# Ledger of designs, part 46: VH-VL binders against Cytochrome c oxidase assembly factor 8 (COA8)

Target 1, 167 residues: Cytochrome c oxidase assembly factor 8 (COA8), of Homo sapiens (Human) (q96il0)
Amino acid sequence: APERGAERRDTAPSGVSRFCPPRKSCHDWIGPPDKYSNLRPVHFYIPENESPLEQKLRKLRQETQEWNQQFWANQNLTFSKEKEEFIHSRLKTKGLGLRTESGQKATLNAEEMADFYKEFLSKNFQKHMYYNRDWYKRNFAITFFMGKVALERIWNKLKQKQKKRSN
Below, E stands for the ipSAE of ESMFold2; O stands for the ipSAE of OpenDDE; V2 stands for 0.75 times the mean of E and O plus 0.25 times the DockQ between their complexes.

## First folded at step 1 (VH-VL)

Design x34 (from x33 with heavy chain T98R G99S S101T S102G L103Y Y104H Y105E; framework fv_cixutumumab)
Fold by OpenDDE, second read of step 2:
Structure x34 (fold): chain C 167 residues (1-167), chain A 120 residues (1-120), chain B 108 residues (1-108)
Amino acid sequence: as target 1 above (167 residues)
Amino acid sequence: EVQLVQSGAEVKKPGSSVKVSCKASGDTFSEYAISWVRQAPGQGLEWMGGIIPLFGEANYAQKFQGRVTITADKSTSTAYMELSSLRSEDTAVYYCARSYTGYHEYMDVWGKGTTVTVSS
Amino acid sequence: SSELTQDPAVSVALGQTVRITCQGDSLRSYYATWYQQKPGQAPILVIYGEDNRPSGIPDRFSGSSSGNTASLTITGAQAEDEADYYCNSRDYSGEHWVFGGGTKLTVL
């Protein structure tokens, strides 16, 4: 069986946002947009007394964020590559150079690029459908756990108030 | 300023092959064509062929068809010219040149040339 | 094969005007490009697209075309202009490049 050379998917290096929130922060921090995904990473706050439910929520949020970052990093890379290839192929077909007389990179007009966008969207339609589906599933799960955490916190506050009244 | 750096001088026997390299400085390698032009001692310029690294397409002068192979590696910004079945008449300076592929076409950047000597 | 023809040699007195002509059928369809080459050096682009000068080329260099001919004109020739001049264009197919035989310019 010929070993299908694993096309090394140029996985966009997960740009580890070098943004470190202050150690004494009691809230989530939003970093600058990632250079590959253009999404702002969130640094999640970790409470000192994190409950198992809170921990599960945090992990789910983190995993969802990572998934989303990777998806868009890859999509942006693919889009950029295919866009450039389209432009070059179209310029070639038109008998135009890769640069203008001024030495600038030659490009196509908005009408010509509309064809690329249509084709790109058509080609990636299923991928985007699956993304949207998974995005909704993940966010639903997150929302559900947020609700549970909220209830747990309320319950714990009520127990603490009862204990203070009994002493 | 973009420069084309060519490989060093070569001395070859008749019937052998020579491969000359041309490395472009900068990030614009994919936006130009690379042409190969030779010049025999005391003779004029002779276009051998060219490649558009972006497309991987090479064109050859009829005189060299089947004997010359031009390739490009985009990852290293390097073009190659391989000439096989060398003859004494192939003794020349071989230049690579960047060819502008705009509305106007011209070779604006030249390598310093690679001397290839074919001797018995 | 579309050939470009040049005079093998021309002379010009210092400060005078000289015209180097290139002739070929492909010049009806394509502009000539002109290169200057000095002994032991690589060619230098001097004129492209009929009458365009790259940066660093003196204004005494100009280009023109008529029918199947292209011309390089040097107005007020200088001693440093002594060199070989080559015309270049696409062939009939537009897929290949062709050079003229070159013109040796002597400045007297």
Scores: ipSAE 0.008, ipTM 0.556, lowest interface PAE 9.8, mean pLDDT 86
Fold by ESMFold2-Fast, scan of step 1:
Structure x34 (fold): chain C 167 residues (1-167), chain A 120 residues (1-120), chain B 108 residues (1-108)
Amino acid sequence: as target 1 above (167 residues)
Amino acid sequence: EVQLVQSGAEVKKPGSSVKVSCKASGDTFSEYAISWVRQAPGQGLEWMGGIIPLFGEANYAQKFQGRVTITADKSTSTAYMELSSLRSEDTAVYYCARSYTGYHEYMDVWGKGTTVTVSS
Amino acid sequence: SSELTQDPAVSVALGQTVRITCQGDSLRSYYATWYQQKPGQAPILVIYGEDNRPSGIPDRFSGSSSGNTASLTITGAQAEDEADYYCNSRDYSGEHWVFGGGTKLTVL
């Protein structure tokens, strides 16, 4: 549950977010897994004295997270849809209903699901390869900007030392 | 827009072989299978077989086993259907089609067809 | 082809409802897919997975299935719906695809 109490309901018919960082957090906050992507979102801490370079790095990290969340949300929805469709097809083939006598969803064993996993992976192979390429490209860019931010911070500390010595 | 472009019409003699090509665009070869379907003049549709390019695995209808060979070249995004020992009964329009192979199975993009005439 | 049977012809009056049927034992295990074909043209997907409609296919097309029978329904038939309609499904083994013989729809 977030530390923030319930706020007055907005009059706008927009979706209401129920999750936010703890009120007095001074570090990055990691949220619960997203319903669709099953990835935990990171809510980035914004320093009061954020430099333009630090802002660019943070936005790059946020954009990469959004891209990653979108990719896996879409992939997981596709996987879940096709898995459910596959299970229904195999249950129909076996003459079984979609639900057990207890009302739970009927399922297939691991051996029966192996064909689905093979088919899904082969069908999506190139899509996953493009994802990996873009993932490495984005992480390289993030690492590069992290290095630039580190150099900027070192330079600023050196400037402060030089200013002290000149006094 | 995704398209399947087939090779041109062929006239063949009995006992010869024909090889029809089907060039796919976009991400077809990464996400879909390619099926081959024929239609004799005034007759219905008949599935001959298909291939999943990622695995190179082909599957053939029982009627065509031993006479048909379906292959795929991933470097050119082109699928091929070769039919041997041609007979007059093989005169037909041959279609390639992009097949979705999840739980729901369907052919959503079709080539325009290749007419193969077998006569002597 | 003999595994899925369709009536060879059916007629419907303009604006009326028509149902085209496909029958075979494999339909107890697999859903039917429906294709429309006009003379000199390649087939067009109209319904898949019992009752799913691709983008661009009019709302008047729908599908249903019960036991060994699948049906394509056109509610409020239009002149442009005059065509041959083919059902398609897996054979009993699930290894091969088979087409019905086709139904010629005439819109009066």
Scores: ipSAE 0.000, ipTM 0.449, lowest interface PAE 20.0, mean pLDDT 79

Design x35 (framework fv_cixutumumab; at its last look DockQ between E and O 0.25; V2 from the best seeds 0.00; counts 0 for: pae E 10.0 > 2)
Fold by ESMFold2-Fast, scan of step 1:
Structure x35 (fold): chain C 167 residues (1-167), chain A 121 residues (1-121), chain B 108 residues (1-108)
Amino acid sequence: as target 1 above (167 residues)
Amino acid sequence: EVQLVQSGAEVKKPGSSVKVSCKASGDTFSEYAISWVRQAPGQGLEWMGGIIPLFGEANYAQKFQGRVTITADKSTSTAYMELSSLRSEDTAVYYCAKGPYYSSTYYFDVWGKGTTVTVSS
Amino acid sequence: SSELTQDPAVSVALGQTVRITCQGDSLRSYYATWYQQKPGQAPILVIYGEDNRPSGIPDRFSGSSSGNTASLTITGAQAEDEADYYCNSRDYSGEHWVFGGGTKLTVL
């Protein structure tokens, strides 16, 4: 995963290439995968005449994305740490060193690693269920506000047509 | 309920350094961010920086960049803030506060009681 | 640095409604959080994520935002609401956090 995924700021292109959404974009922009979460961030376009309701929806979508990014960054880091601890523990139990004669990291075979995966999934089952619950709650809220925004836009279009008829 | 317990008051001379500690209760230390906020007598709140213990990443306000160092020790559930090259203007109450690092909604739900640092010659 | 602007003082009569405002361009992208601070005490969280109340905060406290402005509203102010109120959000870069200058609320 590239270090680029850790960028927090959109900067103008210069001698240093950073993630930068198109300057004149009128649409949402998708960035590169985050280094820790492996998820692509979305940078949301802010319309000139954004209503309070539209702003509320956009902020909710931004917050949900950041929550999702941090959950998976945490999960991936925890997985990597516990995997290394498991490997070291099993190698110690076998009386083996942590590195091969060539200086590379010693590893376990697929059968032994299956024990780790089963343990990790079982240990984190409840955490993943809470994640799914919160994910559904957040998407329900987003869908609800998307519906409200859609109704507002329909109303505004109707008002525009009525005004055109009056003129 | 997580509680944050800060180290005691300090009196320092100009040019010295001060290191304030913030010990969190419970086993959730790696699940949140810890920030440091100061308040000079009769003045407002000023964010200095924060750390996410899980990642070991610290972020600092521009005003304090180069003078402040924020660290965390996961084994003792303790965060530290060290401020160097002290001046009389650094006299303040220094708070630690915890909050979720994942949210675009920035908030601190738990605050330490504050550590008074007095810089005098 | 003046990223979030608050009026330094406001007054309200007991039982009446008061609105404390916070202005900054970053509020178009990020939520405002509100803290109450009484003399000699650490701040306490009263509103986060625009209009969420932590457990123990009375329902007379509410938040709202529109454009570059966020507001904390106290409907039916009580004597114990007399305090300094600070808004908090991200700076223009989105990487740092900033507080407003604070508003001293006097309940008459």
Scores: ipSAE 0.241, ipTM 0.697, lowest interface PAE 4.1, mean pLDDT 83
Fold by ESMFold2, look of step 4:
Formats: C-alpha cells, sequence, structure tokens
Structure x35 (fold): chain C 167 residues (1-167), chain A 121 residues (1-121), chain B 108 residues (1-108)
C-alpha cells in the first residue's frame, strides 16, 4: 500500500480510510483512526450562521487536528524507517543475513531492540518536548476562544431578552 | 490591517548595545508570535529569535544566545530586541515579523519595514 | 544557517516555467515556506503550508515537496517575478527557524 509520504504535509488524501460523515450532520463527527497517524479525525460541523469568532475557533481546531495528524504520521514513518535501518545495520555487523532460512524478515531479540528504542527516544526527545509544548499552547488557545464564543452567545441571548417588553 | 512599525535607524559603536522596537497595530497582540530576522548587506535572511507575547516565552537562535534579549510589552503591543556587545559584523537590517503561533505552518505573514543598524568605529 | 540548501541563482525566459528547490532533512517533518524579496524591501510571503498562496499572490506560484526537498514553481514567469527567493522551515528540533541561502531569479 502506498504511503502518505508523497503528499503535502498539511493536506493529504485519506483514500485508505474511506470514512464519510453523514451529509446532514448538525454535529461534529469522529472518524476511524487514520492509517498513518493512528489518530481519529474530527469532522467539524459548519453552521449556517457561524459568527467570525465561531469560525476562528473551528479553524483553529481543524488546524490543530491537521498538525497533530501530520506530526504523528511523520513520526510513525520515521520510527519505521529508522527501526528497519537499525535492524539491518546490526544484522550486518553480526555478519547475518537480512532474511532467515525460511525467507522471513530477520529481526533482533528484545534486548537488542531495546537499544533501538533508547536511541530513537534520545534522538527525538527534544522534538517531542516541543510537540508537547505546542500541544499545550494550542489547547490553551482553543480554550480561550471557546470562552470568547461562550460569552458571545450569552450576550446574544441577553440582547434577545432585552428586546422583549417586560411582563 | 495589522502593521508592524519599527523604531528608526541606529548608528552604534562597537561594544555597545542596540534596542529595536516593533509596535503592532490592529488585533490582539497576544494572538501571534513575533520573530526577529536580520539581513547583513548583500546577504541572506537570518532568524535571531522570537517571542509569544501571550505566554511571555522567548527563544533564541544558538548563535545569538547570551547576546540577544527579546521581550514584549502587552500593554503597548510592542516587542523589543536588544543585541549587546555589538561588532561590525552586526551591521544589518533588522526585521520584525509576525505569524500565528497556533498555525501548523508557522509562517511570517506580516513584516516590518526593517531597522538599519550600523556598527562603526 | 546552512541547514536548508538552495541554488544561488537560476534564470528563466519570460513566460516559461521555473522551479526553485530547497533541500534539508527537517523538510521531512516540517513545512517549507517561501518568501520573495526585492531590493530594498522586506520579504513577502508567497507560499505557506507547502502549497497555500496568501491573498494577492498570483496563481502562477505553487509549491510542492517530496522527501527532503521542497520546490517553488513559477509557471509563466513575468518580469516582476525577478527577485530573491528564500525557503524557510523549522530545524530538526522544531524549536528554531532556519532560512535557505536564497536563490536569485533572473527573468530573461
Amino acid sequence: as target 1 above (167 residues)
Amino acid sequence: EVQLVQSGAEVKKPGSSVKVSCKASGDTFSEYAISWVRQAPGQGLEWMGGIIPLFGEANYAQKFQGRVTITADKSTSTAYMELSSLRSEDTAVYYCAKGPYYSSTYYFDVWGKGTTVTVSS
Amino acid sequence: SSELTQDPAVSVALGQTVRITCQGDSLRSYYATWYQQKPGQAPILVIYGEDNRPSGIPDRFSGSSSGNTASLTITGAQAEDEADYYCNSRDYSGEHWVFGGGTKLTVL
């Protein structure tokens, strides 16, 4: 199966998922896990009377989802590539073939694979730190705009009540 | 809509410091990151560092760590870049630029016009 | 920084297509962004998020990427496209920004 590597980082076709939310949905919808990122995409509802603040919140949530999907898809691909390279390098150093006698892909034992996991985590530690920081910043911004939208909706309801004459 | 207005040109002696300001007009100053990028005469662009005013968090390119200080004043919507221990090699145009800190692309969509800093004996 | 590599110069005949390339390991994980700069002016954003054009940028500008290489393509180059073009992305850590060395585009 072809990988997402040939597509743009912020936009990619999801042909392998085949998820389609209901056309008449009035609510956000959660789809199946993406093949490459393992994350469940949210499909956001766009109301007919979306305010500028509501639009900004929805776009921020959409962009955050795209960012998250792309980070983990790229990280998973990097993990797979570096894992295979590590295994091949260690097998070569031992003078062993890349395939076992039965033709199956040769691999390393659990203790040898632990070296790979340590190297991968060490190499990528800073990137994951920055991902976590950005994740928190994005969630803070989303919460901030959720509060602004909530206040806007309360204000609109108060204006509607103010228009009605008293008892 | 949003405009970045930088302080005027500076002529400095070696060993001194320069502080360049970048005032943002328009929407909430806290909704984006401010970066500082310099360009020596006839040369390319070089990122120096940036700040996210909402969080007060600054970071710096390793080359400038210890010599540059980037701050922001939310009440005046102004970011500052101070470069100390100036050398002739610091003669450059210093730009401020903004971009959304929450965008997956982290691009700079608005640039100041630049502040020329000349370091000469 | 030298983490992003661009050819220093490229030329194109008026009305023809040109590609400006940018190479770097961080481009496997992060977007390439493209800026145009004319003499005495601040840079302007021409492509972000790999292939998004901001308002006011002609549709002859497009972006693409494959592996560790990003490209800016100008189809039907015009005289006004003569400028320096910089690619920009994050470093491998994702903490810092890096610019390519720039490519001077000459329209013949």
Scores: ipSAE 0.006, ipTM 0.578, lowest interface PAE 10.0, mean pLDDT 79
Fold by OpenDDE, second read of step 2:
Structure x35 (fold): chain C 167 residues (1-167), chain A 121 residues (1-121), chain B 108 residues (1-108)
Amino acid sequence: as target 1 above (167 residues)
Amino acid sequence: EVQLVQSGAEVKKPGSSVKVSCKASGDTFSEYAISWVRQAPGQGLEWMGGIIPLFGEANYAQKFQGRVTITADKSTSTAYMELSSLRSEDTAVYYCAKGPYYSSTYYFDVWGKGTTVTVSS
Amino acid sequence: SSELTQDPAVSVALGQTVRITCQGDSLRSYYATWYQQKPGQAPILVIYGEDNRPSGIPDRFSGSSSGNTASLTITGAQAEDEADYYCNSRDYSGEHWVFGGGTKLTVL
């Protein structure tokens, strides 16, 4: 069984500017990209008369969003760290300093970086496969609940129309 | 409110198999996951595995891998747990329980009453 | 498999506060869920997540977590609270669930 590394709850530093939607908003809001995940968070609207099914859908969407945010935040951090380590290691092997004569950060060429990308992708291939699988499953579930909510809303509208015709 | 109705008590011989059923009330069977948890006499709770009926995918505890099969029939809103190669140590009350799927705050909010399985020679 | 450890038994005087603890490495990543079980009955959900209480569960039940530990607190224990309490969480994979060994609570 592949050791799925314990996704530590890296407490994303609380400093994400929580875009607060206007209190009177009756729709979902999309925030700016998160600084760690680069994903735009959605603030889900909570209706006053939210049905249990709508609540389930909302919670599933929220949980999926949080899961996705955490995954990409961690992935981006890991990528950045490993990239920096790779660059430093290669520069050292070449006998080059971390800074150029002009004081700029020394960089590797595109070919050398291609080796890093290949290695990184290879190393994280299984992780990405699991992510994709889970992403599709979660979205399928969300779509399923969306369908159910849509049907519920139609049914409720029909019931209301019948009641109005009977009075 | 969803109720889980389990099949009746079973008495089995060592080496045989048992299949326990768990029928959910209502039309929401695809909205949650079903897990199986057993409890040996005087012992704690032990998670055996679970299934998401929506997908038909089951997960198993390592201890029961290869010996337990969990299935779900959406048409009848019924989950099944089959345990093979029964041993005396498998004597327990077997519970089905429902919970959300893909939740960070997972829980079993509804439980069946349990099915007693006795394995005796 | 990530194991959850609980004290096998705790006692509390009537009306007093008791804390039941659960320890395990998986609790660093996942919330604990707490169940109450009385003899001959199925378990009942009492706390889930950080401090979520299902409907019908008295407000004297609360949950907390710190590091690799989760705690169930009963503030003002009642005689009816005498039961076995189990913590539960996901394992490291997030695909499996594990229970603690259970804690027998005696109300004195």
Scores: ipSAE 0.628, ipTM 0.851, lowest interface PAE 1.0, mean pLDDT 90
ESMFold2 (binder alone), look of step 4: mean pLDDT 89; pTM 0.927
OpenDDE, look of step 4: ipSAE 0.553; ipTM 0.815

Design x36 (framework fv_cixutumumab)
Fold by OpenDDE, second read of step 2:
Structure x36 (fold): chain C 167 residues (1-167), chain A 121 residues (1-121), chain B 108 residues (1-108)
Amino acid sequence: as target 1 above (167 residues)
Amino acid sequence: EVQLVQSGAEVKKPGSSVKVSCKASGDTFSEYAISWVRQAPGQGLEWMGGIIPLFGEANYAQKFQGRVTITADKSTSTAYMELSSLRSEDTAVYYCATYGSDFYSHYMDVWGKGTTVTVSS
Amino acid sequence: SSELTQDPAVSVALGQTVRITCQGDSLRSYYATWYQQKPGQAPILVIYGEDNRPSGIPDRFSGSSSGNTASLTITGAQAEDEADYYCNSRDYSGEHWVFGGGTKLTVL
C-alpha cells in the first residue's frame, strides 16, 4: 500500500482563509481582500530552481506583506472600536439612544464625525509615520534584492550562453 | 513613571558647540519620538527638533536646520542634541521631552528638568 | 511656516472662568496640546486632543476647538493656576511641532 505522503499543509496559524492558488501556477497570485486589513494578499510563486538569493527576496516580500497585513488589520480594528465609542458617547451626551425609533443604528452627521476623524488622525499620526518609514525601508530592501536577483539571472544566462558556444 | 535626566548646565563661548544629553529611565526608549525644546530667558517655548530612536531619524525646525544634530543611542536610552556655531541668542534652557509610551499618545507628556546653556564671550 | 498665535496675557478673578485661545491654520488639521509652565519649572501637559486631561490635572481645565482655533478653559480659576500657558500643535507636514507664543495668566 503506497504510503500517501502527508501533504504538510503549512497551516499558517492565522485564520485568514489563504486562497491557495492552483499548484501549476507559474506566477504570483493576488487573493481577495483580507477581511481585517482589506488588503489583497499576494501568493508568491516558488520556482523549482529557486536560488538562495531569490528565496531571500521571496521571504522578505512575504514578511513585508505579513507585516503590512497585521498593521492594517490592527489599525482597522482600532478605528472601528474608537469610532463606535465616539458615536456612543456623543449620542449619550445628546440624550439619544443607540437606535432610532425605526430600529436603525443611530449615527452622527458628517459634521459631528469630523471631530472624530480629526482626533483619530491626530492620535494615530505618529503610528502612521512609523509605518510609512518602515514601509519605505522594507521596500528599499526589497528593491535592492530585486536588483541583485536580476543581476544573478543575467549572469547565469551569460554563463549558459558561453557553455553552449564552447560545445 | 518614565523620567528624563538631562546633563548639567553648560557655559560656552560663541562659535563653539554644545551637546546636551537626555537619558530616559527604564526601557522607555521605545517607539516614540524624543523632542528638544528650548526656552530663552523670558521667552516662549521653541521646538528645535525630534528623533525617532527606533529609526534614528531626526526632524529639525527650519530655524535650526544645519546647526542642530539630534541623535539617540538605544543601548543607553539616551538622546543627544548638539548645537553648533553658538551665539548669544542660543542662551536658553534646553528641554528634552518624550511622548507617552504607547503609539496613541503623541503628546509631550514627560519633560526633562532642562539644561541651562549660557553662551558668553 | 505654521504659526500659532496666543494673547500674550490674560487676567481672571479668583473663582471665575477664563478662556485662553490659540489660533493657527495647522489647528484645522490637528488638535492643540496645552502646557502649563510656572516660573523655574518645566512645562506640564494639561490638555491634549479635544478635551483630554492627564492624570493629576484638575477637572477645571478643559479644551475645545473650532475651525482654526483651540481654547483652554479654566472654570473656577484658582490662585495656583497663575502660570504661562502654551499651545502646541503639529505643523502642516505633521513632522514638526510649533508652539504658540504663550499666554501669561494672572489670577486676581
Scores: ipSAE 0.005, ipTM 0.561, lowest interface PAE 10.3, mean pLDDT 83
Fold by ESMFold2-Fast, scan of step 1:
Structure x36 (fold): chain C 167 residues (1-167), chain A 121 residues (1-121), chain B 108 residues (1-108)
Amino acid sequence: as target 1 above (167 residues)
Amino acid sequence: EVQLVQSGAEVKKPGSSVKVSCKASGDTFSEYAISWVRQAPGQGLEWMGGIIPLFGEANYAQKFQGRVTITADKSTSTAYMELSSLRSEDTAVYYCATYGSDFYSHYMDVWGKGTTVTVSS
Amino acid sequence: SSELTQDPAVSVALGQTVRITCQGDSLRSYYATWYQQKPGQAPILVIYGEDNRPSGIPDRFSGSSSGNTASLTITGAQAEDEADYYCNSRDYSGEHWVFGGGTKLTVL
């Protein structure tokens, strides 16, 4: 039977669940969406003859993924908690219960929820700006190293051809 | 910046439990990862586990699963590490530390001064 | 699960260069972090993310990594550098943290 990598539900120090790569995989493995971030984690394949530059690129991509997942896990959890608190507070102010007569969860209308969304976005504006700044910096670094790896592979291929012909 | 203050030294008997506290300063306590590391006399450092208070989920080293419980209380900005079924080999200094991160790695940035736990009859 | 291995002891003459190594399969995936510990004190961070120094750490400390090996180099060792040095990284699964056994540096 084919072997598959396992998802671990334990929270890493970064706040993200971990995955083990599929056994004997020769390519990157993509897992299911993380419970908190809702992003799919990627487990990177490690070639036996990985160059130092290729290792640096892979580590950078792994750290960027963890940073990204931690940010969105935190953001989504904070959003969910504050949303529930907002709904409960508004229902209490209106003298309404948490459940309707039909037993469904009581909710606010779209107009009332718009107030929450505006407040949440305003409150988190600076945090989102710092995220975007760091996201671009990380993507630039990844692109830069991807370019270096591509050039290294081209150079090595050219050297291989030259060596074969000189023999 | 974050600072960590740990509870005082403990002397315990075999078979008992110990609960060490780690109080963090700062408004972002719930977002920091707190790690627990121990060191037996004359021995090296050993990671026990960690928690991010915001998520409420703890991650434990395999050796300590079933014996260690790591918790956090946001109202007091305090993390706890409780170790049960104490043995003489659990005699050690127990440290708490926060995690930082950068482009390439995660690291233990700020360390508490340590809590000495002695297990003896 | 993986283990990080360090030589238990190393010596260096005052003003000379010493390299402390850490080896483990997980280092192919994750960078090593280095901590210095003096007797009776908590560890302090010396190098993180391969070769980054925290504020207050002298520039004589540097890090490097290749394959399954990470190294801490002290160029021009001083008396105050005498300490135990620990490498730290994740295990193979990336789920847990693992310390090397520590290297006792003696400055002669």
Scores: ipSAE 0.007, ipTM 0.561, lowest interface PAE 10.2, mean pLDDT 80

